# VHH binders against O-glycoside alpha-1,2-mannosyltransferase homolog 6 (omh6): the designs that were tried, part 13

Target 1, 298 residues: O-glycoside alpha-1,2-mannosyltransferase homolog 6 (omh6), of Schizosaccharomyces pombe (q9p4x2)
Amino acid sequence: MYFLILFSSNAELGEVLRTMRSVEDRFNKRFHYPWTFYGMDEFTEYFMSTTSTIASGHCEYGTKGITYTNHLQFILTISYLVHWDLSQVKPLVENNRLYQQRADALAQENLSYVYSPLFHSFQDWVVRSLLYHPQLEYDYVWRIEPGLKLVCEEKKDIFSTFKDSDIVFTNHVCERKHSGIYAMEEAIEEYKILNTQGDFSNIWVYSNNYTYCKYWPFNEILSLKQIRHNQTYTNLINYLLGSGGTYYHRWTESDILSAAFGVLRARANHMESVGFFLNDDVHYCPETIPYTGRCACL

## First folded at step 20 (VHH)

Design l1 (from j1 with F102Y)
Fold by ESMFold2, fold request of step 21:
Structure l1 (fold): chain B 298 residues (1-298), chain A 123 residues (1-123)
Amino acid sequence: as target 1 above (298 residues)
Amino acid sequence: EVQLLESGGGEVQPGGSLRLSCAASGFTFSHYYMSWYRQAPGKQREWVSVITSGGNTNYAESVKGRFTISRDNAKNTLYLQMSSLRAEDTAVYYCVRDTPRYGYKQYRGSDYWGQGTLVTVKP
């Protein structure tokens, strides 16, 4: 089973509708895959009615969820009603001298959002949703960023084409390692003592002493079968989350997932045949014209 | 293009009140969350309060019950009503644009902070 997933907010409805029209017109009208929408705010009736009218498959909205309380180190909760309740985040960031000193240090490394409890909460929430959200009990999801447009007719079933992949990526992003990334590498070295499965010599898509490259999460297909149901993936991702690095080290969801895929030597394939634009900043036109049909790349 | 201009800071006696304002421009104000942060002399920057686009609020425990965040979407203005002020509330207060989602635009962008307004509570 397969899902089209869109992390979004009500304020992004215009972009969401343009993305959906493009994906429906160029691909999904032939396949009728369901859409799911995930946001920290409750979706409005207008958002839900307009998006569901455009979709050729079922729509689901993750604006209200199940709260699960775990007796262990962290309370595992899924709530989609209103995320302005920061009760789980505030003890980690308020009156916590270590957190505050690390935030100042990370700010000096020119990282954005280092002081923001909402930023940290969002990164944590995305990863936990991929691991635990009850509406995502399927084999694969296509993560689609609001503002993305397919620019070619996609007559082949994209999910079927890549069914043996753990991740199907469109881009890598390379950045300078900040002190939080060195902390993640140390945490993974410690994890090796507890586990022998994996290739711990190369964590990232590419790296050297000062630079690391990771998967760009704004257009990708992920195997939820691996992320949710393969205990080696689940154990490593939860180990990283349990360290508190999303708060203390400003780790992003992309940092965590890319490191897990690297360590476990995921089957990664490039989404070479699928043309897309994102907000006129990112443009990709495939070179294999016979497989894409009519394109609006030029 | 995004601009956040704080005002309303000044000196006040202990137990007194002040109302901070933040005039916003260069973006659709009603679509965003808005936050206040503060930094006391020689101390780290800390979060104070947030208000959602829909008007829901949250506060740091140190100010809960004494400060009230509010917004006027027609005037593109964020407010912080401070009451029962204490010496430890002395700080530069910053207006910050926030969001319910950190996607591609936020990845390519940065935090948007005002210049700050000084609040001094006399000993």
Scores: ipSAE 0.712, ipTM 0.861, lowest interface PAE 0.9, mean pLDDT 81
Fold by ESMFold2, fold request of step 21:
Structure l1 (fold): chain B 298 residues (1-298), chain A 123 residues (1-123)
Amino acid sequence: as target 1 above (298 residues)
Amino acid sequence: EVQLLESGGGEVQPGGSLRLSCAASGFTFSHYYMSWYRQAPGKQREWVSVITSGGNTNYAESVKGRFTISRDNAKNTLYLQMSSLRAEDTAVYYCVRDTPRYGYKQYRGSDYWGQGTLVTVKP
């Protein structure tokens, strides 16, 4: 089973509708895959009615109920918790000399959001809770960013084309290693020492002493089956989360997931046939269109 | 171009009150989460409060019950009403455009900080 996922807020409804119209017109009108929406605020009735009207498949909106994690722990109303109850994050960011020292150092490295409890909580929530959310009990999800448009006719079932992949990526992003990334590399070396039976590989898609490249998370397909039910993924991800690096080292969810895929030799394939634009910044057009010959790549 | 201009800082006696304002421009104010942070002299920056685009609020434990964050979307203005002020509240207070999620716009952009307004609570 397959799923289209959108991280969104009510303020993004216009972009969401444009993205959905594009994906429905170019692809999903033939397949009727369901959509799910996750946000930090409860979605309005207007958001839900307008998105469900244009969807060709079932729409689900993130629940405020009990959220299950890979630790089999219950988290009541996780979305509420992020906006109303920061009690779990406050001890990590208030009166914590280590956090404050690291945030200042990371700010000196010109990293944004280093002081934000909301930023850190979001990164942690994606990896710890969202990818294990009960409503995402599917084999694969396609993560689609609001503002993304498909620009080619996609008659082939994209999910079936890549069914044996752990991750299907559209792009890599390369960044300068900040002090938090060196800390992640050290944590992974410590993990390897503690888990001598593991078959481990390189952390990043590419790296040298100064630069690392990871999967660009704004248009990708993930195997939820592998992430949730393969204990090697769960063990490594929980080890990284347990270190507190999302708070102390400003790790993003894409840092954590990309490192896990690299170290654990994930089956990665490029989504080379799917043309898309994202805002005014990213334009990807495949060289050929074997099934339709129709792209609007202007 | 995003701009955040704080005002309303000054000197106040212990137990007193002060109201900070932050005039916002260059973006659709009503669509964003807004936060206050502060930095005491010689100390680290710390989060104070957040208000969502829908008006929900949260506070650091050190200010809960004494500070009230609010917004006026018609005037593109964020407020912090401070009462029962203590010497340890002395700091530069910053208005910050915050985020509910880390999407592509946030990846390409930055957190936007005002230049700050100084609040001094006399001993």
Scores: ipSAE 0.742, ipTM 0.891, lowest interface PAE 0.9, mean pLDDT 82
Fold by ESMFold2, look of step 20:
Structure l1 (fold): chain B 298 residues (1-298), chain A 123 residues (1-123)
Amino acid sequence: as target 1 above (298 residues)
Amino acid sequence: EVQLLESGGGEVQPGGSLRLSCAASGFTFSHYYMSWYRQAPGKQREWVSVITSGGNTNYAESVKGRFTISRDNAKNTLYLQMSSLRAEDTAVYYCVRDTPRYGYKQYRGSDYWGQGTLVTVKP
């Protein structure tokens, strides 16, 4: 079981250290779980030395690799990208009239980042490469966004508390379905015709004809064992990635993961006892212990 | 409020050079990846180049070797040095605050586009 900061840069070091101090002070000083860092640029020696000094467990910093995905009928063979980059995505988006037409349509629906190879590459990299990375040979990862502050003492091992969960979430986000989300739903309906495994009747946390709700990815625990070893999950993910929807339909990694967990009937539990703030915008205090000596929510 | 102001566009003959600038304000410039995009008349927008917060660069294949992206974090300014210009480089060039990742700040925000600066390469 390990901590993961999904993406950070050397420029974010101050915020990373503040987040790490909070998590270490409130939880990890008792458990010594390792930290894993990923970024597009090589981390400086200063970044690595200062973060490792704060950490009570081992720190790992990503190493470069190569990623590719085989067709659904072949065994997936992955040589991993530890640092995401644009080299794999550029041929898919450059000089591609269909991509450009689709991006224009999505822009008219007021979606951000629809033209960005950076955005598409990151979403694809998380789902295709990061969650299968050999450095993450763990049962669980805790995805921690820079700017997060734990505000309650966590005396119990959070991983032990939720050991039977497939996903442990802190929040849901609800958005209007854009044309790319309808395209994902259509792709999953087509997939369902050929594949009977999974629960295709309710793929979102909640949805109606116009709105869908998905897991908020900025503070969550994921079961890597479920992601890596469940054939229903892997087959659906490969199908969705093979369609090119991360590029043509501007799917986010949270769209893809949330739908896959829905099909999987993932055991989802709320991180009820873990209080946190994120960038002064999000404040969560546990209902049962908001003003005890365990929490500083006020 | 995020502001991106491009300048340096103009007319140039084939094989010529131009340097575009983009003055940025309203955000911590050094923390963001910055990109150039362009849109030729009657065509769709396309990505041209990106520079990371750490200074690493990447280019569309159509401009690689001819264009150089750079940044001056002390002046909050993004640059695009364009050389060996061709007629097909004629476009409005946009300065864009792009994303290195889809973090919480990016989820709460948007890609921000300047108003653009016109580059015309004579036929």
Scores: ipSAE 0.691, ipTM 0.879, lowest interface PAE 1.2, mean pLDDT 81
Fold by ESMFold2 at other seeds, fold request of step 21:
Structure l1 (fold): chain B 298 residues (1-298), chain A 123 residues (1-123)
Amino acid sequence: as target 1 above (298 residues)
Amino acid sequence: EVQLLESGGGEVQPGGSLRLSCAASGFTFSHYYMSWYRQAPGKQREWVSVITSGGNTNYAESVKGRFTISRDNAKNTLYLQMSSLRAEDTAVYYCVRDTPRYGYKQYRGSDYWGQGTLVTVKP
């Protein structure tokens, strides 16, 4: 089963509706896939009523709910995923001189949000949600960022281009490495040493001493069945989370996931057949325009 | 374009009170989480408190029970009511626009910090 996922806040409702109308008009009106919305705060009744009116499929909203229990560690993880709070983050960021010194250093590298418990908790929450959130129990998800608009009519089911063995289907982005990225590379080299029987590859899609390229999370299809139920992936991702790098090194969820997919040889494909705009500053036009000719792309 | 202007700092005796204000402009104030941070002389910046767009609050343990964060969305103003002040509370206090999530806009944009207002609690 497949579903459309959108991480958002209540304040973004206008952009969410514009994105949904674009995706519904150019794709989902033919397929009626469900929409799932996740955010740190509970969604308002107005958010839920307006989005559900636009959707051609069922809508689900991440909220507080019952905890699924199989093991003590699993219970603790699920409790964290279901509730917005800062209790797990505050001991890591408050009165912690090492954290504060790292945040200052990262701020000097012109990174934003380096001091924010909200930023760090969101990154951690997204990764743990992809692994464990009980409302995210589907085989595949398409992560759709508010502000995304499809530029071509997608008459064929885009999920049909996602092969059974594929883990990720997205575009790539390249960025300058910051000191936290070097720390991630070191953590992964340590993981390889501890797991000598593993079959490991390069961390990034591309990299040199100063640049790394990773999977772009703002228009991305992921195989949740592969990620959640393959201990090879969960072991490495939990190793990275356990290092504290989301807090000490300002790792984003896309840094963690891209590194894990790279080093574990995840089968990946590019989103090259799907044209889209994201806000005013990302324009991706596919080289192979769909036969329909209904594209507004350069 | 985004502007955060703190005011209300000054000198106060131990056990005293101050109210800090932050006037916000250049964005839809009611849609954002707002935070206070502080930096004592010669020390690192630290988080103090956050208020969500819906008015839910959270506090650093060192200030819980003594500080109250609030907002007036009609006036685009963030407040920090400080009570039972101690020498350890001496710092520059910063008003910060924070985020409920890290999406593409946050990836392309930045957190925004005011210039700060100095609070001095006498020894």
Scores: ipSAE 0.690, ipTM 0.872, lowest interface PAE 1.2, mean pLDDT 81

Design l2 (from v6 with S106Q)
Fold by ESMFold2 at other seeds, fold request of step 21:
Formats: structure tokens, sequence, C-alpha cells
Structure l2 (fold): chain B 298 residues (1-298), chain A 123 residues (1-123)
């Protein structure tokens, strides 16, 4: 089963509705795939009623995972529960000289959000949600960003077209390696000592001594079947999460997922046929002229 | 141009109260989570509290029960109500525009820090 996913907030409702209308009009009115909305705050009744009215498929609103109050039971279930809150972050950031020294160093490297418990916890939460969130029991998800607009008619089932892929990407992003990325590379070297499966020399889409390229996550399809049920993916991703690198090294979810796809030689395909704009910043048109019977790119 | 202007700092006796304010401009205030941090002389920067765009709050354990963070999205203002102040609370307090919600806007953006306001709790 296939799924459309938006990470959003109540404040973004206007952009969410515009994006949903575009995706519904150009694609989903024919397929009725469900939508899942994830946010850190509870979605309002207004958000849920307006989005469900636009959707041609079922809507789910995932804000919190399952939480057990029994201490022993809580320990036993947290590996299967994605719960956004700051309880996991506070012991790592409060009265922790190593964390503070690392944050100061990363700030000197001009990284944003290095001090933010909220930023760190949300990166961690997104990855754990993809692995474990009980509302994401699907084979594939299409991650769709608020502000995205489809500009071509998509009459073919995009999920079916790419059913053999682990990831269907629209773009790569290349950045300078910060000290936290070198730390991730070291962590993966340590991981391979006990885990020989994978291509541990190919962490990134591309890299050299100072630059790395990773998947741009703001319009992509992911195989949750592989991410959740292939032990080679699950083991590596959990190792990276368990190292604390999202907190000590400011790893993002795209750093973690891209490294895992690289090491495990993911089947990656480009979303060539899907034309889209994201705000005023990104424009992709698969056609040779801006206006055709299928596309309206200008 | 993003601006965060803290005010309300000063000297106070132990057990006293202060209310810090942060006037924000140059961005859509309601779309950002907002935080308070503090830094005592010779010490590392310390997270104090955060409030989401939806009004959910969280606090460092050292201030929980004594400090209350709040926001007024109509006035573009962040507040920190401090009570039962202790000598250990002496620090420069910073208003911080934290992350927007997750996603592309977060990817494009950066945190922004005010210049700080000094709070001194007398011994």
Amino acid sequence: as target 1 above (298 residues)
Amino acid sequence: EVQLLESGGGEVQPGGSLRLSCAASGFTFSHYYMSWYRQAPGKQREWVSVITSGGNTNYAESVKGRFTISRDNAKNTLYLQMSSLRAEDTAVYYCVRDTPYFGYKQYRGSDYWGQGTLVTVKP
C-alpha cells in the first residue's frame, strides 16, 4: 500500500491546502492514496477538517506515538515507538560539557541550529517515525513538502512506475563536510568492524575530502518496506541514531538516510517524469517546452 | 532584517521575580518556535526554555516550576516570567528564534540570537 506524507504544522495550513489541491488535481484524484500529516503540535480540528475535505483518500494525523506509563514497559516499547518530546534530549544537553563544547565548535563552522534541543530531537524523531511509527505501515511513501506544486498531469501511477526502487529522488544536494560529518564517517568505519555486509566505501552519493552529496528529501519516494523490514537498513540506521550524533554532531535526517542508502547500495531512481515547483526556489520541468498538453511549467 | 530586542533584565533579591520580554520583527513570528537561553560569566551557554508555534512549552529542569515561557503572536513578543530567583540564575538571557517547523523552510533557515539582557540575582 502506498502513502502520501506531509511533515507540517497548523501554521502552514494555507501552503498545505495549495499543495494538496495540486497533487490531487494532477495525480491523486485518479488513485485516492491516503495522506498522513505529521507535526510536533496537535493538529487543530480546523486543520483536519479542511485537509480531509480536499483529500480524495483517507487522512491520518500523526502527532504522537504510543507511550506507556509503566517504567519497565516503557523501556521495552520505546524501540517501536516514535514519540516527539524533549525527554530524550534533556539528559544529553543539560549539564553536559561535551555537548556544549561540540555545539560551540559546530557554531564556529557556521552550522545553524547547533544549540537547539528542538532541532536535534525533531531530526531524530523523523528518522524514528520512518522506522517505527505505527501509522506508517505502508510499502512506500511519497514525501511531499508544503509549498510543492505539480506542474504536469501525472496519469500513470508514480508508485507503480518506481516499484523496484529503494528511493526515488528528485535532486541531490552537495555541501562542505563539517566536523560532524567526519564523525559520522568514523562511526560507520567502527560499525563495519562488526558488520561486513554493505559497501562501506560508498557512504555518500558523491564525496571527496571536503564535500559530500546527499539526497534532497523535499520531494522523494521511499520504500518503507526496505527501511523497516530489511535488517541491513534497520541495523545501520539504529546504530547511527544510538550513537547520539543527531545531538553531538548535528546530523540531519537526510545525512543519516543518505549514508544508509549509500552504504547499502540502495536502488535509486530519478523522478524524471514528475514536473514540480517548490516555492520560488526550485523548478523542474520534464518537457522540452514550457507548455504542452501534459505540462504547464510557466 | 530580523531583530530580537530583549528587555526586562536587572537586579533582584533572592526569591524575587522578573519578567523578560523579547520584541521580534523582520520575520513571520507565528511560524517560528522561540527559545530562551542564558550564559553566566565563565560558563557555557545553557538552554532555558522553548515554546512551539502552537504554544507547547518545555523547560530545563533547573528552572521548571519557577519560570514560565509564553508568547503573544499578535504582538510578536516572547516572554519569560521568572520567579523564586536564585543566585545561580544570574546570567545574560538571550531570546532566540529557533527553528520553524521541519522541512524546506528549516533547511533554508538559521537560528537568530538577540543581544541579551542581564539578570543579576544578589547573593
Scores: ipSAE 0.677, ipTM 0.872, lowest interface PAE 1.4, mean pLDDT 82
Fold by ESMFold2, fold request of step 21:
Structure l2 (fold): chain B 298 residues (1-298), chain A 123 residues (1-123)
Amino acid sequence: as target 1 above (298 residues)
Amino acid sequence: EVQLLESGGGEVQPGGSLRLSCAASGFTFSHYYMSWYRQAPGKQREWVSVITSGGNTNYAESVKGRFTISRDNAKNTLYLQMSSLRAEDTAVYYCVRDTPYFGYKQYRGSDYWGQGTLVTVKP
């Protein structure tokens, strides 16, 4: 299993190291899983040497100019996925009255980042990387956010509890539906019409007229082998990406992945035993008191 | 708490140059990507440029080669150097705190917009 830290900067090295030390001390020092790092800016030698010294496993960093000789379209896709590039998003946001009208409408719904080509490209890049990035050639990935701190000792290999059919292992979050979410639901209904032989289920973990609940992506384990090598998943996810909803409707990567997992009846488990804090905002403790022999939840 | 104070706007002749500044406070400036947007009267907002926390830049095609975005993380200041100005560049220019580099910080955060500074390119 491998670890992924999405979108970090060299200026945040201290927080990255704190996160790595926590994960190493409470889990990975026993298992030596490798780390994979991604960022918009090239990582410095200091960033790489310091993080690799902390890691008990191999570290991989985004490498400029990665190419694979036998597939031209795949080569172009990989090159785009390794580095930040707004070239695909600029035609969608510049001089595009439909995009601008939808962004204005979404802003009226108090949705953040609706005008940002960087934000939209970010969400699109994460989803495409999970499907296609060559450095993620592993069965499972644990998505770890800089700022995460494990607060419980994880002596058992949590990955050993996954069954062959398990897709996602995380918590869930509930949010207010915005007009872009209704557009996603509509796009999925159209997909079902185009794919009448498919076996489809409910989109969200839970939803009503105003609220939807989805899988939380900031401490999440995914089965890459089940997602990447199953055309049922890649077809729906690519349909959603191809609709332009990340740009026109401000879909996030967790919206897209959670909807696909729900509709396709992905087997999901909840991370109830893994205690963690994320920054100063999210606190999850599986124990009933703040300090035990296993956990230090404060 | 968050403040973005744009300055440097004004009237300029066609072909002229102008330098916009944006003084930022109330947040850790070096952790955020920063952007410039503009809005001409009766038009919708347009993205102009973005600079990452590490200094990498990108530009709208309409301004590429004429505008240069930069930042000074020690002074918490964002800049836009504009040259070869044209009538179509007339707009209110906004300094924007864009996304942070962390996915969760994006998730719980919001973009923040300054009040804008008017740039008028004379006919």
Scores: ipSAE 0.684, ipTM 0.880, lowest interface PAE 1.3, mean pLDDT 81
Fold by ESMFold2, fold request of step 21:
Structure l2 (fold): chain B 298 residues (1-298), chain A 123 residues (1-123)
Amino acid sequence: as target 1 above (298 residues)
Amino acid sequence: EVQLLESGGGEVQPGGSLRLSCAASGFTFSHYYMSWYRQAPGKQREWVSVITSGGNTNYAESVKGRFTISRDNAKNTLYLQMSSLRAEDTAVYYCVRDTPYFGYKQYRGSDYWGQGTLVTVKP
C-alpha cells in the first residue's frame, strides 16, 4: 500500500495545507492515496479537520507508537519510539562530560543545534519511526516536506515509476564533512570488520576528504517493505543508532539512512520527472523550458 | 536581526526565588522552541529547560520541581521561574532560540544565544 506522509507539527498547519493543496491538485486527486501525519505532539482537532477536508484520500494521524492489543508489542514500541518523551535521551545528555565536550567541539565547527536534546531526539525518532512505527505498515511511502509545491502536472502515477527493486527515489545533496561525519565513517568501517561475510560498498553517493553527497530526505520515496523486513538494513541502522552518534556526533536522519543505503548497495533512482519547489530555496524543474503544457516552473 | 535579551538575574539567599525574562525580537517567536541553559564558572554549559511552540515543557533532573519555564507569545517573552535556589544554581543563564519545525527549516536555520544573565545564590 502507498502513502503520502508528512512529519509536521500543529504550528505548521498553513504550510501543510498549501503543500497538500498542491499535491492534491497536481497528483493525488486522480489517485486518492491516503495521507499520514506524524509529529512529536498530539495533533489538534483543528489540524485534523482542516487537513482531512483538503485530502482526497483517507487521513491518519500517527501521534502514538503504542498498540493496546499486545503487551509485548507495547514494550517494543515504547523502546523504539520517542513521542514527546525525553526519558531515553536525558541520561545521554545530562551530566555527561563527553557529550558536552563533543557539543563544544562541534559548535566550534559552526554546526547548529549541537546542544539541543530536541534536535537529537527528533533525528533519532524519525529513523526509528521509519523502521518500527506500527502505524507505518506500508509498502512504499512518499515523504513530503511541509512547504513543498509540485510545479508540474503529474498525470502518471508516481508510485508506478518506482521499480520493484528500488529502495529510494529522490535527489542528492552535497555538504562539507564535519568531524561527526568522519566518526560515522569510522563506525561503519568497524561494522564491516565485525560482519566479514557482508557485501559492502562505498558509504556515500560521492565523497572526497572534505565533501560528501547523500540522499535528500525532503521529497523522497522509500520502500519501507524492503527496509523494515530486511535484517541486513535493520542491523546496520540499529548499529549506528546504538553507537549514540545522533547525540555525540550530531548525525542527522539523512546521514544515517544515506550511509546505510550506500554501504548496502540500495538500488536508488533520481526523481527526475517530478518538478517541485521547496519554499524559496529549492527549485527543481524537469523540463528545459519553464512553461510547457505540463510544467510551470517560473 | 535576531535578538535575545535576558534580565532578572541577581543575588539571592539560599531557598530564595528569582524570575528570569528573555525579550525576543527579529523572528516569529511563536514558531520556535525556546530553551534555558546555564554555565557556572569553570564548568561546561548545561541544559536547564525547554518549552515547545505549543507550550509543552521539559526540565533537567537537577531543576525539576523547582524551576518553571513559560512563554508569553503575545509579548515575545520567555520566562524561567526559579524557586528553592541552591548554591549549585549559581551560573550565567542563557536564553536560547532552539529549533523550529524539524526537517528542512532546521537544516536551513541556526540556534541563537543571548548574552546571559548572572544568578548568584549566596552561600
Scores: ipSAE 0.588, ipTM 0.841, lowest interface PAE 1.8, mean pLDDT 81
Fold by ESMFold2 at other seeds, fold request of step 21:
Structure l2 (fold): chain B 298 residues (1-298), chain A 123 residues (1-123)
Amino acid sequence: as target 1 above (298 residues)
Amino acid sequence: EVQLLESGGGEVQPGGSLRLSCAASGFTFSHYYMSWYRQAPGKQREWVSVITSGGNTNYAESVKGRFTISRDNAKNTLYLQMSSLRAEDTAVYYCVRDTPYFGYKQYRGSDYWGQGTLVTVKP
């Protein structure tokens, strides 16, 4: 099973509906894949009613957990996914001189959100918890940014192109390395001394002395099967999370996942035929003039 | 373009109360999570509290039960109601525009900090 995942707030309903309309009209009306929504606040009934009316497949909302007991099975949903919980992050950021000194140094490098427990907690939560959430009992997830539009007809089932060995289909972006990224590279060099599984020669999509390129989650298909069951991936992720670099070095989930996919030598396939528009800076059109009528990129 | 203007600071006796306000402009206030931070003399910046766009809150352990963060999205204003103030609460308090939501804007956006308002709790 496959699903479409969207992070949002109730305030973004307009952008959510535009994205859903586009994805439904150009792709999902033929395939009826379910939508899963996650946010920091409970979704209103209006949000849920409106989005479920537009969806051609089942909708799930990251709401407060439910528990029930029956003679055949137990189903437990932990409510921390629909509400912010900083209990795990507070000991790492409060009254911690090392963290505070590192945050100051990263701020001098003009890095954003270096002081934010919420920012750090989200990065950790995605990698440690969300991708393992019991509601996500699927092989793949397509992460879609509110505001993103598909601009081409996608008549083929995009999910049908995946091989069992695939872990990610995605876009990438390139950024300047900050001191936290050098720290990640050093941590991985130390990791590989005692951990021989994986290819540690190139952990980024591309890099040089000053720049690295990583995967972005705004239009990204991930293999939950690989993430949950690949021991090379799991071992490296546990090492990186256990180091505390999400807090001390401001690693993002994109940094962590990209390095892990690089070490795994995952086949990162770019969906060459899938056109999209997020904004003036982030868009892709697979067609050139003259257009065939499949895409509306203008 | 983005502006955060704190007010309401001042001197107060131990056990007293103050209400800080932060007037926001230049962005869609209801779409952003908002935070208070503080920096005491000779110390580093410290997170105090955060409120989501939908009103969920969380607090540093040192202020939990004594401080209440709130927001008025119609007035583009963030508040911090401080009660049972202690000498340790003496600091410059900063209004901060935190992350909007998790996605492209988070990765390309930036936190914005006000100029701060001084709170002094007398010994």
Scores: ipSAE 0.626, ipTM 0.858, lowest interface PAE 1.8, mean pLDDT 79

